# VH-VL binders against Small ribosomal subunit protein uS13 (rpsM), part 2

Target 1, 118 residues: Small ribosomal subunit protein uS13 (rpsM), of Carsonella ruddii (q05fk2)
Amino acid sequence: MNINICGVLISKKKNIVFGLTKIYGIGYSMSLKICSKIENFKNKKFKDLTNEEKAKIENFINKINVENNLKTIIKENFKKKLNLNSYKSLRHKKKLPCRGQRTKTNAKTRKKMNHEII

## First folded at step 1 (VH-VL)

Design a25 (from a1 with heavy chain D104G F105S W106G S107E G108Y Y109W S110D D111Y A112Y I115Y; framework fv_clesrovimab)
Fold by ESMFold2-Fast, scan of step 1:
Structure a25 (fold): chain C 118 residues (1-118), chain A 126 residues (1-126), chain B 107 residues (1-107)
Amino acid sequence: as target 1 above (118 residues)
Amino acid sequence: EVQLVESGGGLVRPGRSLRLSCTVSGFTFGDYAMSWVRQAPGKGLEWISFIRSEAYGGTTEYAASVKGRFTISRDDSKNIAYLQMNSLKTEDTAVYYCTRDYYGSGEYWDYYFDYWGQGTTVTVSS
Amino acid sequence: DIQMTQSPSSLSASVGDRVTITCRTSQGISSALAWYQQKPGKAPKLLIFDASSLESGVPSRFSGSGSGTVFTLTISSLQPEDFAAYYCQQFDSYPLTFGQGTRLEIK
């Protein structure tokens, strides 16, 4: 059997850390960060996830997608700073959120930062 | 000096509508998410809604108690956040606070509230 | 929703006392917890974020600790201005939720 995580079908038998690497843009290191919020994650399979844990994973993926999309827009804006009119079109190309949770959430590493989100 | 000033509270009958405003100064409004948090008389705090910055899509979230009845919005050109409250119930009676929201450390945590306005009182009574 | 339970709901203390307030969560939240102080008739004020980080301008007698499901706020030597209500808030996941509050009163 399969579970749907942010539109990606993953076998319920897979370990959550390795299974999340099937999702575009999520490597092993990023999957570890996402899964570290889940109790006993190193030995946990998707079949063992609660609905709340699934929702948490999907929320994190949405945050990553929003952050990566914004970093792309920022980089493109710097490349195209002599043609500022193109920025609006780039802003409309955002990655689709996962279902069932908060769809877009930014993350900042520190309070009162005056710099770009890294 | 960071300041948040709420306005628009008052006495209103059940089933009616009211719009709250939060005018901010002392920071770049467009860079921050904003929330509304309420407190019923003699009770604790309840988060009710937030809106992200336009750079992050201007997306909104609502507590179940107000979903479908309340709408949060923002006007970055005027440095104002709004809360449109429809179909008011007596249970909506509270002081409503506007907050400036900041993410916790790490890429995946949500918001805590580093600055609060003084609050505006909404009383829903027959 | 993540349920937040504070203990005690109220306590009486004297100036100079060491006071500890506990916040328990129904699910693990790592260190995604903030503490707020609210004086009568006033807006809440942020004291602690990320479970243990002291907000700028907050006196060093305040400290936070904990991770996962159990968190504490400690006031090492209570001052007259510290008599207030205290609230914990989780920001691990939507919806954002607060504890019911702890009222700290003079003995």
Scores: ipSAE 0.000, ipTM 0.567, lowest interface PAE 11.4, mean pLDDT 80

Design a28 (framework fv_clesrovimab)
Fold by ESMFold2-Fast, scan of step 1:
Structure a28 (fold): chain C 118 residues (1-118), chain A 125 residues (1-125), chain B 107 residues (1-107)
Amino acid sequence: as target 1 above (118 residues)
Amino acid sequence: EVQLVESGGGLVRPGRSLRLSCTVSGFTFGDYAMSWVRQAPGKGLEWISFIRSEAYGGTTEYAASVKGRFTISRDDSKNIAYLQMNSLKTEDTAVYYCTREDIVATDFYEYFDYWGQGTTVTVSS
Amino acid sequence: DIQMTQSPSSLSASVGDRVTITCRTSQGISSALAWYQQKPGKAPKLLIFDASSLESGVPSRFSGSGSGTVFTLTISSLQPEDFAAYYCQQFDSYPLTFGQGTRLEIK
């Protein structure tokens, strides 16, 4: 069983602190900071999250992702100046907002689709 | 064509250091997390470390067997990933593979879709 | 750490045979499992990911199945190029762990 946190597929059995480190831009220290607002976070797994707790985590990650995307856009604008190449700016702008839980079927479908496109 | 090429392996005495390099081509290096996986002679595979892109903070993780002794890093401007190996032990003797972690849009998975050919590290007296 | 046990550790088979390799995990990992092939002197190659998804460019005679704690890799009709070592890997939790490997040998 998996849960989708801001587009990242994480096992529901995984501890929330370690699970969030699967998300780009979130290391252990940042994950601890995010999770510290969740009751009993040290022993909590994703399957035990309330809808409100999940939303809090997703909102904080979205703020981090917005900041990281802005950094990426700035870097790509600089590259365009040198290379006349805009290939990456659109990809980074397409960082999607957080979605609801994924089933195995949804995860498999996304893997097939995106694996072929990548 | 995706290619990963390791270098920097060799014979070294216990307690010394080596730095491995992994030069990458054929994909946008900065978009991918990179890992090191090793294989002792005649043995199985052991995951050692990974690093995310610098755009996302370059966060790292380590296997307990190497934590505090090995440091993974990357230079996105040169398309190179590194593994600094300090305080080497005889049990660190292995072929070291540089690997790319698969990414499926905004969902990524810590399995390895591409591997380099490996560089041999031998730690002996 | 999640312990990964492969069975058998080795097997002998002939071209055209159907072979099955099993991977058992000490904890449930849902579908977070990959299979690799390694030929002597070469780097491993990804065959299957997410327990049952065939990697692009891998022949359709390879298939994966299972979830939770028991997984299988099946080769429906062995070809000469399939004699190699096979490894399973879990990516449910850190540290990432591999099975000890299964060696396919010519009978």
Scores: ipSAE 0.000, ipTM 0.541, lowest interface PAE 15.7, mean pLDDT 77

Design a30 (framework fv_clesrovimab)
Fold by ESMFold2-Fast, scan of step 1:
Structure a30 (fold): chain C 118 residues (1-118), chain A 125 residues (1-125), chain B 107 residues (1-107)
Amino acid sequence: as target 1 above (118 residues)
Amino acid sequence: EVQLVESGGGLVRPGRSLRLSCTVSGFTFGDYAMSWVRQAPGKGLEWISFIRSEAYGGTTEYAASVKGRFTISRDDSKNIAYLQMNSLKTEDTAVYYCTRDTAMVEDYYYYMDVWGQGTTVTVSS
Amino acid sequence: DIQMTQSPSSLSASVGDRVTITCRTSQGISSALAWYQQKPGKAPKLLIFDASSLESGVPSRFSGSGSGTVFTLTISSLQPEDFAAYYCQQFDSYPLTFGQGTRLEIK
């Protein structure tokens, strides 16, 4: 019921926009930009992704990660004072669980749906 | 009924430590991320820290203003979230709110759907 | 960090008025914005999430709109209990940031 995107397990029931935000370095705005490569992305779920679409998403995420890592290295090497937050490096060092999240995530999603439709 | 109750606030001298507690009831604590948000007298809201649920690694994040001095933690068996505040400064004087966090975007970054009543921390000589 | 600027910082209005508060962000956040109400001496209360979704139990006179970098909170017919401070918050990226607040006062 889960799909693996760049090493992160995401429920196939999730909309692709929301699901991609689970991946390190991808916020809501960036997820929308990545997903814009996929037809009808706003209402598309991971279960509806083709292998080709999955590969496109993974390729763009990899390009973003390469760019972000390069920026970090450049900043460190040149000792730039850019009000750098070191939180991204902390998150890189921590491993997220790759199991058993589906049930709890689904429960949270139902609660949010109830708030919206009530 | 969902409730968050903060405790541990008080008057302390600069350089000292305080630990705030947030006791929760009315929901499954372990399923939610939790934040601390503070408000200095007559000023606006400032997010200071959050901790994700254990299912998502229990990872923590901090505002630059408190990084290295404050530590957020949780005890899911007791339904309590904590904020350990070290090396307190007069600028840390504020009402500290505990919040229950939920995400429109699958537990990545959060908005605060339930707030406690707050506990006052005054850092003064 | 994403900077959040609210306009106006304060406004005076009468019961029955239509009131609009604007929140501008220094970079695009799609719809990842929430609005909070804070009455004097009390904790903030969630009004709107995901830019336009009304929180359960919040009166229908409150509405939110916008995406990207410009967002608005509208109160269609102001009631006495609506005189409060209002805050926007982005949850697109870390660190989480709030606007400076808008104080809504009796005219």
Scores: ipSAE 0.000, ipTM 0.543, lowest interface PAE 15.9, mean pLDDT 78

Design a31 (framework fv_clesrovimab)
Fold by ESMFold2-Fast, scan of step 1:
Structure a31 (fold): chain C 118 residues (1-118), chain A 125 residues (1-125), chain B 107 residues (1-107)
Amino acid sequence: as target 1 above (118 residues)
Amino acid sequence: EVQLVESGGGLVRPGRSLRLSCTVSGFTFGDYAMSWVRQAPGKGLEWISFIRSEAYGGTTEYAASVKGRFTISRDDSKNIAYLQMNSLKTEDTAVYYCTRDSYEYGDYFWYFDLWGQGTTVTVSS
Amino acid sequence: DIQMTQSPSSLSASVGDRVTITCRTSQGISSALAWYQQKPGKAPKLLIFDASSLESGVPSRFSGSGSGTVFTLTISSLQPEDFAAYYCQQFDSYPLTFGQGTRLEIK
């Protein structure tokens, strides 16, 4: 059986640290940092994850995706200042936000991230 | 050689201003968020401000105790972080430490893996 | 704001002793906790991060444990250079907060 994390299906039998590395852009080190927010994360599998813990993980991934997207936008704005032609593939480099960002906690996180980008 | 060196501290009267500087060497300054942490005489540590890397907009945050009076900034071309302190109060008397955030992507507050030796600010009439 | 409470506030010990310092948080922070050592007149130095990970260059006699709201720093065999103040810090939520400190003194 599988769990959906930010649009990626991961086996519920996997340890959360190793399982998150299946998500594009998340290596072991980043996965470890994301999972450090979860109690007893070194021994926890996705099947043992609470809905609140799942939301924490998804919020953290969204923050990383927003920061990576902001870095891309800043880089492209810098290119525009150098009178370079418009960057036509910006959309391709953006990361998709996690599905399920509809809780009160997720609303606060998205509100903060959007304010920072703007 | 990896180090943070603070300067600009001193004795000042209430209501006046001081600017602290933190000169950085030995790592890629522009990749890291930087913070200021202070310690009043005989008291514990208090985080007061941080600034994200320029790549993530250089956005800033402040503790409630200093919000509206202090401004953190950075000059990545010179490898210097600053803390502009306005409307100083006697309660601002402390050793001020410049610190490096352990996480380079700015929005996640982590822990401080590198500290300067501090600069003393005394606010007295 | 997350309130951090350390116990004891001060502790007297002898070289070779096993010393344990506790940090309690007003709300759950998972493993988002760091420990620092501060010697008189010096800047703090990172010892432990992510509740239990030893910082590079820190002696193995230091260890951290705990999760949620209760954390401990243990020194398995106290050395003369270990007499210092110790601080816990949470990095789960803004604003970042520290414990009030524990002063480790020579008996």
Scores: ipSAE 0.005, ipTM 0.559, lowest interface PAE 11.1, mean pLDDT 79

Design a4 (from a1 with heavy chain Y102E D104Y F105G W106S S107G G108S S110Y A112W I115P; framework fv_clesrovimab)
Fold by ESMFold2-Fast, scan of step 1:
Parts: structure tokens; C-alpha cells; sequence
Structure a4 (fold): chain C 118 residues (1-118), chain A 126 residues (1-126), chain B 107 residues (1-107)
């Protein structure tokens, strides 16, 4: 049983704080910050997460990921052209942004996830 | 080398349909978002449609001018992006360019276009 | 929709001139702006991305600056191959929008 958070599959049985640390660039302190606005977050598992709470988590991750990823893409595009480094290798070190605020995209992703994890 | 090649343009009457294809080579197609941008004769550039990579759900966006009439799609196994154009109007007359979105199309902060295809001409006339 | 207004719409200049094209947006877009060059009968070519980052292979005489709602593209010493149309594009929100273009003509 998995849930898709910004392209990362996480077991629904995991505590939300520890589960988010599986996402590249999110350590324990950042995960605590992201989860702190969710009621009873320290004891909450992904399976108990509401759609609104999931959207809040994705919005925070997207903000962090977009900020970090944009800085990295700008620098690494330049470096790739100078040094012939594989862009795919550089990309694999970074988390791709997610669009948590797009309700249609989130609804589609939830339906697809439910089909795959049934 | 990275290359985008459009095909399928031509002369059609108003109300008819046409499908454009964009065949890509030189990069991992499935990792990138793709867009279509058009240019009417003697006019500027107009973004018309966008499709995200499957990693981000393969979701699509459309300009209001084409919404409900045009459908963007992709076949990652063939390295082809498509633009299905229905209910064509004379104002759809343009050169249609296929473009690669710089970073996999997952966020609006990365939707600058490099490279561009050579374009294919669509003329809608009675 | 975010409206993009370029000024001037056309400009006549001589080889060696310093040329500046301005792009104004109807709302703040941070640095979410790219600049393209289009020569007659050809596809557009990326020059600048993220407002000020020079695309690889683009001559250093091209530069971009600005943030928020006002952006500029500068060509420090115009060359014969630079006579073309120039477009700004925002990627802050959908729909993606372009400026109307600036046509750079020989004087």
C-alpha cells in the first residue's frame, strides 16, 4: 500500500514525519516543519491523511523543490554544456517538482494510485 | 544531436480536422514535457498546448483559443508528440512548432523552450 | 492571463550600436522570463532563460536583466546577424504567454 507524494512512492503504513524523509532534500527537521500544521502529526500515518492534508504537504514540498531545483537546473545546464556531463545523471540527484495546488492533477494522481495499490 | 521534426501540415477547409506529429531524437523523450507553439503569417508567437511527462501524470494545458478543439498527446514508445486539431478555423492558419520544455514540464518555472523544430505549415482556407 | 508588452515594437539600428529591448508584464513573475531570437523563415532560438542566464553558444554581447514586471534584453555591440525579431516569454503561470515581438531592422 503506497501513496504518491510528489512522485515518490511511500508506504501508507509509515508515519508521515519519517515517510517524508525518503524524499530527496527533506531531512527530519524539514519534515517536522512540513507536517507541523497537521493535527496529531507525530502519530499520524499516510493512510489517515485527508486529501486536504495531502495537498498541504505537497504544496510545501513543491515550494522547497521548485526553489532548490530551479537553482540547480540553472547552474547544471551551464556546467553540462561546459563539461559534457550527463544531464540525466545530474537530474537523478534532484527531486522533480510536484504541483500540489492543481486540484485536477491531484485528483487524477489519487485515482491512479488507488488503482495501482489495490 | 537533439532534433525535433514536425509533419502533418497542409491545406484544409474550415471545420475539418488535421493531426500534426513531432518526432524527436537525441534525448530521452519520456523525461521531457513537450509544447506546441504557433505563429500566424506575419504575426507573433502563441503558445497553444503542453503535455507533461508521465512521471508527472501526463497532464495537459491549453490556450483558451484552442481548448475543446485541440488535443495534445504523446507516444513515448515511438518518441512522437501529437497535436490533434478538430473544428479548424481560418484563424488557426499558422506555422506550428513543436518545442521541448527545458525541464520535464513538471513546473511552470522551467517552461522555457529549447530546442524548437523547424515548423509545419497549416493553412485553413475555403 | 499575464499580458506581455514589448517596447519598442520595431527599432532601426546600425552595426556596432548598443540596443535595448524592454518587456513589461501585467503582474509580477519573479525571474520567470525567457528571450528568443527569430530570423526570417526560421524557428525561434533561445537566448536567455530565467531572466538573466545566457544560453550556451549564445554570444556574450547578449544579456538579460530585470525581475518582477520589467525586463530588458541588451545587445552591447550589434552585429549583422543580429537583425531579427526578439520575443520575451513568461513561464510563471499558464497559459504561457509571449510578448508581441520587437523587430530589429538595419538603419
Amino acid sequence: as target 1 above (118 residues)
Amino acid sequence: EVQLVESGGGLVRPGRSLRLSCTVSGFTFGDYAMSWVRQAPGKGLEWISFIRSEAYGGTTEYAASVKGRFTISRDDSKNIAYLQMNSLKTEDTAVYYCTRDEYYGSGSYYDWFDPWGQGTTVTVSS
Amino acid sequence: DIQMTQSPSSLSASVGDRVTITCRTSQGISSALAWYQQKPGKAPKLLIFDASSLESGVPSRFSGSGSGTVFTLTISSLQPEDFAAYYCQQFDSYPLTFGQGTRLEIK
Scores: ipSAE 0.000, ipTM 0.534, lowest interface PAE 16.0, mean pLDDT 78

Design a6 (framework fv_clesrovimab)
Fold by ESMFold2-Fast, scan of step 1:
Structure a6 (fold): chain C 118 residues (1-118), chain A 124 residues (1-124), chain B 107 residues (1-107)
Amino acid sequence: as target 1 above (118 residues)
Amino acid sequence: EVQLVESGGGLVRPGRSLRLSCTVSGFTFGDYAMSWVRQAPGKGLEWISFIRSEAYGGTTEYAASVKGRFTISRDDSKNIAYLQMNSLKTEDTAVYYCTRDLGYSYGYDYFDYWGQGTTVTVSS
Amino acid sequence: DIQMTQSPSSLSASVGDRVTITCRTSQGISSALAWYQQKPGKAPKLLIFDASSLESGVPSRFSGSGSGTVFTLTISSLQPEDFAAYYCQQFDSYPLTFGQGTRLEIK
């Protein structure tokens, strides 16, 4: 009695808002935003999801992952460029966006959603 | 420091209603989910309902035994959680505990602080 | 619903004994398990969360282990104040469920 969401196996008995927090990079607030596309999401369990609703959730998660991967690629490219030009001036005019560290109250969620450290 | 104080229990006839209140102090109420857990005389613990903070959508869940009859709510401005109990049955007779629920996110609906409990007796 | 079964339902022990209580679940819950102690006429008190994490202020003689469907609570050297009822609770999925309890009595 499990459902596969973007490669993560989740019990169909779980509430969709809480169950989505099992997916790497998704906390409670992000899960609420994802589920806001689904009618009556606050009390809905995965067993009650329609195929269309499941697809909407998966598409949004994929979009988040694409956005995060792009940010990671940009950051890694900048890092590689810095290493390649280690002799040059210590000052750079172009800076990549920095992500702040988010405060987490749940240790399990924090471990699953490790942020890129600046 | 952390305190949860239940009130509103009593003796009622079947079919009647009661509202339980849980007033909390010593922590930021709005950051925590709250649960109600009951215990029938000489029996074990039964979780009956929870409510998330308003910041996390105020989501609620109920045990099947009370679904449709009980309603959990909260007033974050007053630091009070409520349990509205309708259509009471003799099997609802129990001590009702208000608990602080660490369910901010996935996997932490366990209870680190409990109130002293309030007794509800449903009998004819 | 996830069914929780504790064994034994009751046990008698002496001060200084090592006591083990087992909790079995009807389906896998990873480490989403807490243990509580309840003394007569009192509210329950959290002992252990996330299967093996000791709650602040709880004596180190208490320990928890297990994952999936089988969990144990161990008291390494029983003290007089430890005679109480013990409950396991899963928080993997809703509804939240408790074991039926284990009553620890003086021998």
Scores: ipSAE 0.000, ipTM 0.541, lowest interface PAE 15.1, mean pLDDT 78

Design a7 (framework fv_clesrovimab)
Fold by ESMFold2-Fast, scan of step 1:
Structure a7 (fold): chain C 118 residues (1-118), chain A 125 residues (1-125), chain B 107 residues (1-107)
Amino acid sequence: as target 1 above (118 residues)
Amino acid sequence: EVQLVESGGGLVRPGRSLRLSCTVSGFTFGDYAMSWVRQAPGKGLEWISFIRSEAYGGTTEYAASVKGRFTISRDDSKNIAYLQMNSLKTEDTAVYYCTREGYSGYDFEYYFDYWGQGTTVTVSS
Amino acid sequence: DIQMTQSPSSLSASVGDRVTITCRTSQGISSALAWYQQKPGKAPKLLIFDASSLESGVPSRFSGSGSGTVFTLTISSLQPEDFAAYYCQQFDSYPLTFGQGTRLEIK
């Protein structure tokens, strides 16, 4: 059976560290950071998650989405300041928060996270 | 083992400049925001400046007391954070600590989980 | 700026005592509060983060509680090495601010 994490269906048989990498924008290093505060995370599967642990994971992922948006904005502003020549623009993906989670772009949510990109 | 080592402190006259360095080891420097916190003799702690990682544009924040005079920067290839202090005042006399941002795993927090030993800056005539 | 006020500013206690230090903020900060211990001539050391989470390696006699605008640090059975200065710090918004400190002295 599957568990829904921020709109992504993941097999309950998967280890939480590897399973979270299926979520767009979550690489292995970021998944490790998210999971490191969950008891016995290296051996834990989604089937073993408590409702509290699931909520904490979803809150963290929501903050990642908020920060990815902020990082994109900061990069675009920096490019504008450098007066770089215009080029064909590409559509940027927008991320939505997990259900029931409030989003905020304050200093607290701007923390850098190590990402492993495919 | 996480270690932060400050250097560059010393005695300097008012109006002059000084650059502090913070060399780090034991963690992936580029993944963490870094801060400088100071403490005047016999007084409490004052946050001075913050620099985010390159993933967040290397953006900076400053306390009002130093804004326009101090510049924080980083060199991720050398694992060094810097604090350039210009137009120094006697009120800038303090021990300056280099600090690493904390990380709870569930929240993005800017508390300080590791501190260097500090470097003393004395501004006097 | 968020103002941080600690009480008491100084406290005398004996080994074995239960000690409580309070930190009050001028506006709500949820749980975005940390506590530090500083011994003379040494750098501060993190004790508590997120108001109530004990930092790894910190003795279990230390605990934190509170949310919003009122927070407490408790030492359940004071040891000789606990006589130090204690600081609270908010990380809800910039500029980051510290309390003025509480000096814990031997009675």
Scores: ipSAE 0.000, ipTM 0.541, lowest interface PAE 12.7, mean pLDDT 78

Design b1 (framework fv_zimberelimab)
Fold by ESMFold2-Fast, scan of step 1:
Formats: C-alpha cells, structure tokens, sequence
Structure b1 (fold): chain C 118 residues (1-118), chain A 125 residues (1-125), chain B 110 residues (1-110)
C-alpha cells in the first residue's frame, strides 16, 4: 500500500506531513508549508489524498527542485570562475521532474520565494 | 506550440442550451499546472470569466452563471466543453477558451496565458 | 459588469510614457498579487502582457511594466509606439475564488 510522490514510494498509512519529509530536499518545515493548503492536514494520511491534492503536492515539489537547481548552477559557475570547478555538487542536487507531473511546454516561470506564503 | 480552438454553433435559439468545445493541440490537457477556462465578451463590452476546470474534472464557476453553466473535460480527446442552459439574448457574445496557470505554492490561479481565437455565438430566434 | 475600475480611454504621443490604472478592493487587487493585464487589438483575442502584478511573459517588450499600490494596479507603457494602440484589460483573482475584469481602456497613439 504505497503511493508514488515524485518518484518516492511512501506508505499510504503515513501522515502527509511526515511522509513528505522522505523526499530529497523536503524537511519538516517545508513539508508543513506544502501540507498547509490541504484541509485537516495534521490528521490526513496519504490514503485520504485526492488525485488533485496529490498533483498539487507534486507540482510544488517540482518548483522547489527547479529553484534549488538554478541556485546550484549559479554557485557552481561562480566556483568555476574561482578555478574550483565542482560539477559533482551540481549533479548531486539535481532532481528530475515528479512522476505524474507533465513537464511544462511553453509554460511561464513564476517565481515565489518559499518564505513569502506567510 | 500549444494552441486552443473553439467550436460550436454560431446561432442558438432562446431557452435552448449552448454547447461549445475547445480543442487543445500541441500539448496535453492532462497537466497539474493548468486550469482550462471559458471567458466571454459581448459585442462592444468587456470580458467576463465563466468558469474553469482542472483535468481531474474539478470546476469553479462564476456565481452569476453557476445555475446555468457546466464545464466538462475529456482528456482522451484533449478537449474541454461549455454547456450554458436557458440562453437569452444577453448571452450573445464572443466565447473564448483559455489556459490558466495554477500556482500550487499559493493555491491560486493567476493568468490566462494562451487564448483561442474566439467564436461568436448569437442568441436569436 | 466590470468589478475593477479602469479609465475608459488614455492617449499619448509616440515616444512618451502612459499609465493605465486598475482599482479594486482589498478582496481582489489589494488582497492578492494575482493581477494580470491583457492587450486586445480589434478583431483579435486578448494577449497576456503582464502577470502577477509585474512579471512579463517571454516575448513581451520591456516597454511594458506593471506595479501595484494598495487597491490600485497600474500598467505603464514607455516609448509609446503606434502598434500599442489597442484595448487594455486588467484582471484579478478574488477572495471568492473567482476572477474579475476591469471595464477596459482604449489606448490611442496620437
């Protein structure tokens, strides 16, 4: 009884807040922010998620990963200029798009800082 | 390049049901990043949002039209449709379909980035 | 009909700057950063010019800029050109999970 969120298998019996922390790059605070958009999230398990809620969660995680990858690229470009060159670090932090999420075609990039939702 | 195309009757009689279909080409309607939208514009007047649908079938409607409107999606045909019941002369308008980016982070929809060319629907006997 | 207030018309000369206002309430323009602007040439569908108050889509000239102060959003067009002559509409998300539009502004390039 597992659900696939962005390529990560999570037990359907897990609370959504704690379950999302199993995804690379998602800590407890970030999971709380993601889950705050879902009614009664503190008591909700993955088995209770609708397909629409699952898609919303996956979309947000994909956005976080895109922003983190961009920051990593900028940092590595700076290191290259300093003759440090850290390709391995760039590759380690890069995450593929979430399963079940369509890769955007002709989509606009809309930037929101993670902390601005408050 | 993603494109939207409206189709349906150009003339509908008063009290009947208007049915319009929007065909999505060059991309998939099955995307968690977008809602699909109907907007209308009476001749010489401004724009009015009718309703929005997610590929899962979840809908939002303009309260002024909610009792008469149904939006549906057919992911197998890459289409979504509008049904407007009990039409009157005041429903005469250009009807547009559009794509609306859904920002999951905020939980809000924000802008209509791709529009169909529009189809004129005249309500007349 | 229109929930957001725009001037019916504005005019400017080539090379000048003009601004179009869009005034709502704290339940739409003032409450959310989801204001968009659309350009409509006669006989054509609207085209997105600005989204999320101040962001430009790819392909839109940097002569177009957006801003917001309180319950009023503004579209500014600098270096005005003849092809900018069109109707301009603002739109906002609302606290009722709906969309509202402004009444539209006809821009005339003199």
Amino acid sequence: as target 1 above (118 residues)
Amino acid sequence: QLQLQESGPGLVKPSETLTLTCTVSGGSISSSDYYWVWIRQPPGKGLEWIGSIYYSGSTYYNPSLKSRVTVSVDTSKNQFSLKLNSVAATDTALYYCARDYYDFWSGYSDAFDIWGQGTLVTVSS
Amino acid sequence: QSALTQPASVSGSPGQSITISCTGTSSDVGGYDYVSWYQQHPGKAPELMIYEVSNRPSGVSDRFSGSKSGNTASLTISGLQAEDEADYYCSSYTSSDTYVFGGGTKLTVL
Scores: ipSAE 0.011, ipTM 0.559, lowest interface PAE 9.3, mean pLDDT 79

Design b11 (framework fv_zimberelimab)
Fold by ESMFold2-Fast, scan of step 1:
Structure b11 (fold): chain C 118 residues (1-118), chain A 124 residues (1-124), chain B 110 residues (1-110)
Amino acid sequence: as target 1 above (118 residues)
Amino acid sequence: QLQLQESGPGLVKPSETLTLTCTVSGGSISSSDYYWVWIRQPPGKGLEWIGSIYYSGSTYYNPSLKSRVTVSVDTSKNQFSLKLNSVAATDTALYYCAREWELLDYYYYGMDVWGQGTLVTVSS
Amino acid sequence: QSALTQPASVSGSPGQSITISCTGTSSDVGGYDYVSWYQQHPGKAPELMIYEVSNRPSGVSDRFSGSKSGNTASLTISGLQAEDEADYYCSSYTSSDTYVFGGGTKLTVL
């Protein structure tokens, strides 16, 4: 059947690298970068993903989408400072966040806890 | 605790390939929490990021060096390496390896552990 | 040549406070809270002093503090001491998914 990754339904039989390219804004190169953090990613299918690996992929996609949207906003604001007639970028579209998204605060908390344990 | 140690040749001839290795001890390179980084510093000058690698083999390179640089990881030896092709006198520098926290594929939170650096001189 | 602009040198007397600036663009310092500061003593490897704009690693004196306003990050050293004399480098993530350093600032304790 299908797995839901950031609101996109993908066949569980698909290889994770090719399957993620179905998500808007994710080409092969970006998919490869996301998947490279998953063990044995070149041969892994969505049906073989653990819940932890799925959440990890979703977190990366959410943060990439947030950063791409932020980059677009920053670039448009920068262009406006230099040229009043700057053309709007049509390259980026706002995407829905995934449920497993990470924040800067959560990352700092994790790092502090890990440091204290060791 | 965790220690990083650079090794490689002290002298390389122009047009040759420079190869450096960083050995990680006191901890595992096969950790999802860290990227492993190469940085250089020409004598009397500032720091320049060369590239970073995740233990899975995923890499990020300085665009000014990307055509000449390859970073690789050997998890079985707990090492990562730098190959810099077609070296010139301007590649003379102290070369450092370092560890950085991974948050996202694109963020560098800080390089918290550094090797002592190894001087590489490019001359005929 | 350096992507981030730092003053070449700064000086202060013992007990004084000094500030080192690091100016980039909205595509690096201004766009992200991923600014780090490094201290380098002669003949030594750099040491991380500040990460994520204002956080200190364990063991770093609270005399060191970081901040950011717009496209400029700042490292402030209060109660200046002789051992603070070193080179200081800022660094930031960029919108090109790369990592850049400032040109470095030599701090002289007079």
Scores: ipSAE 0.000, ipTM 0.543, lowest interface PAE 11.9, mean pLDDT 79

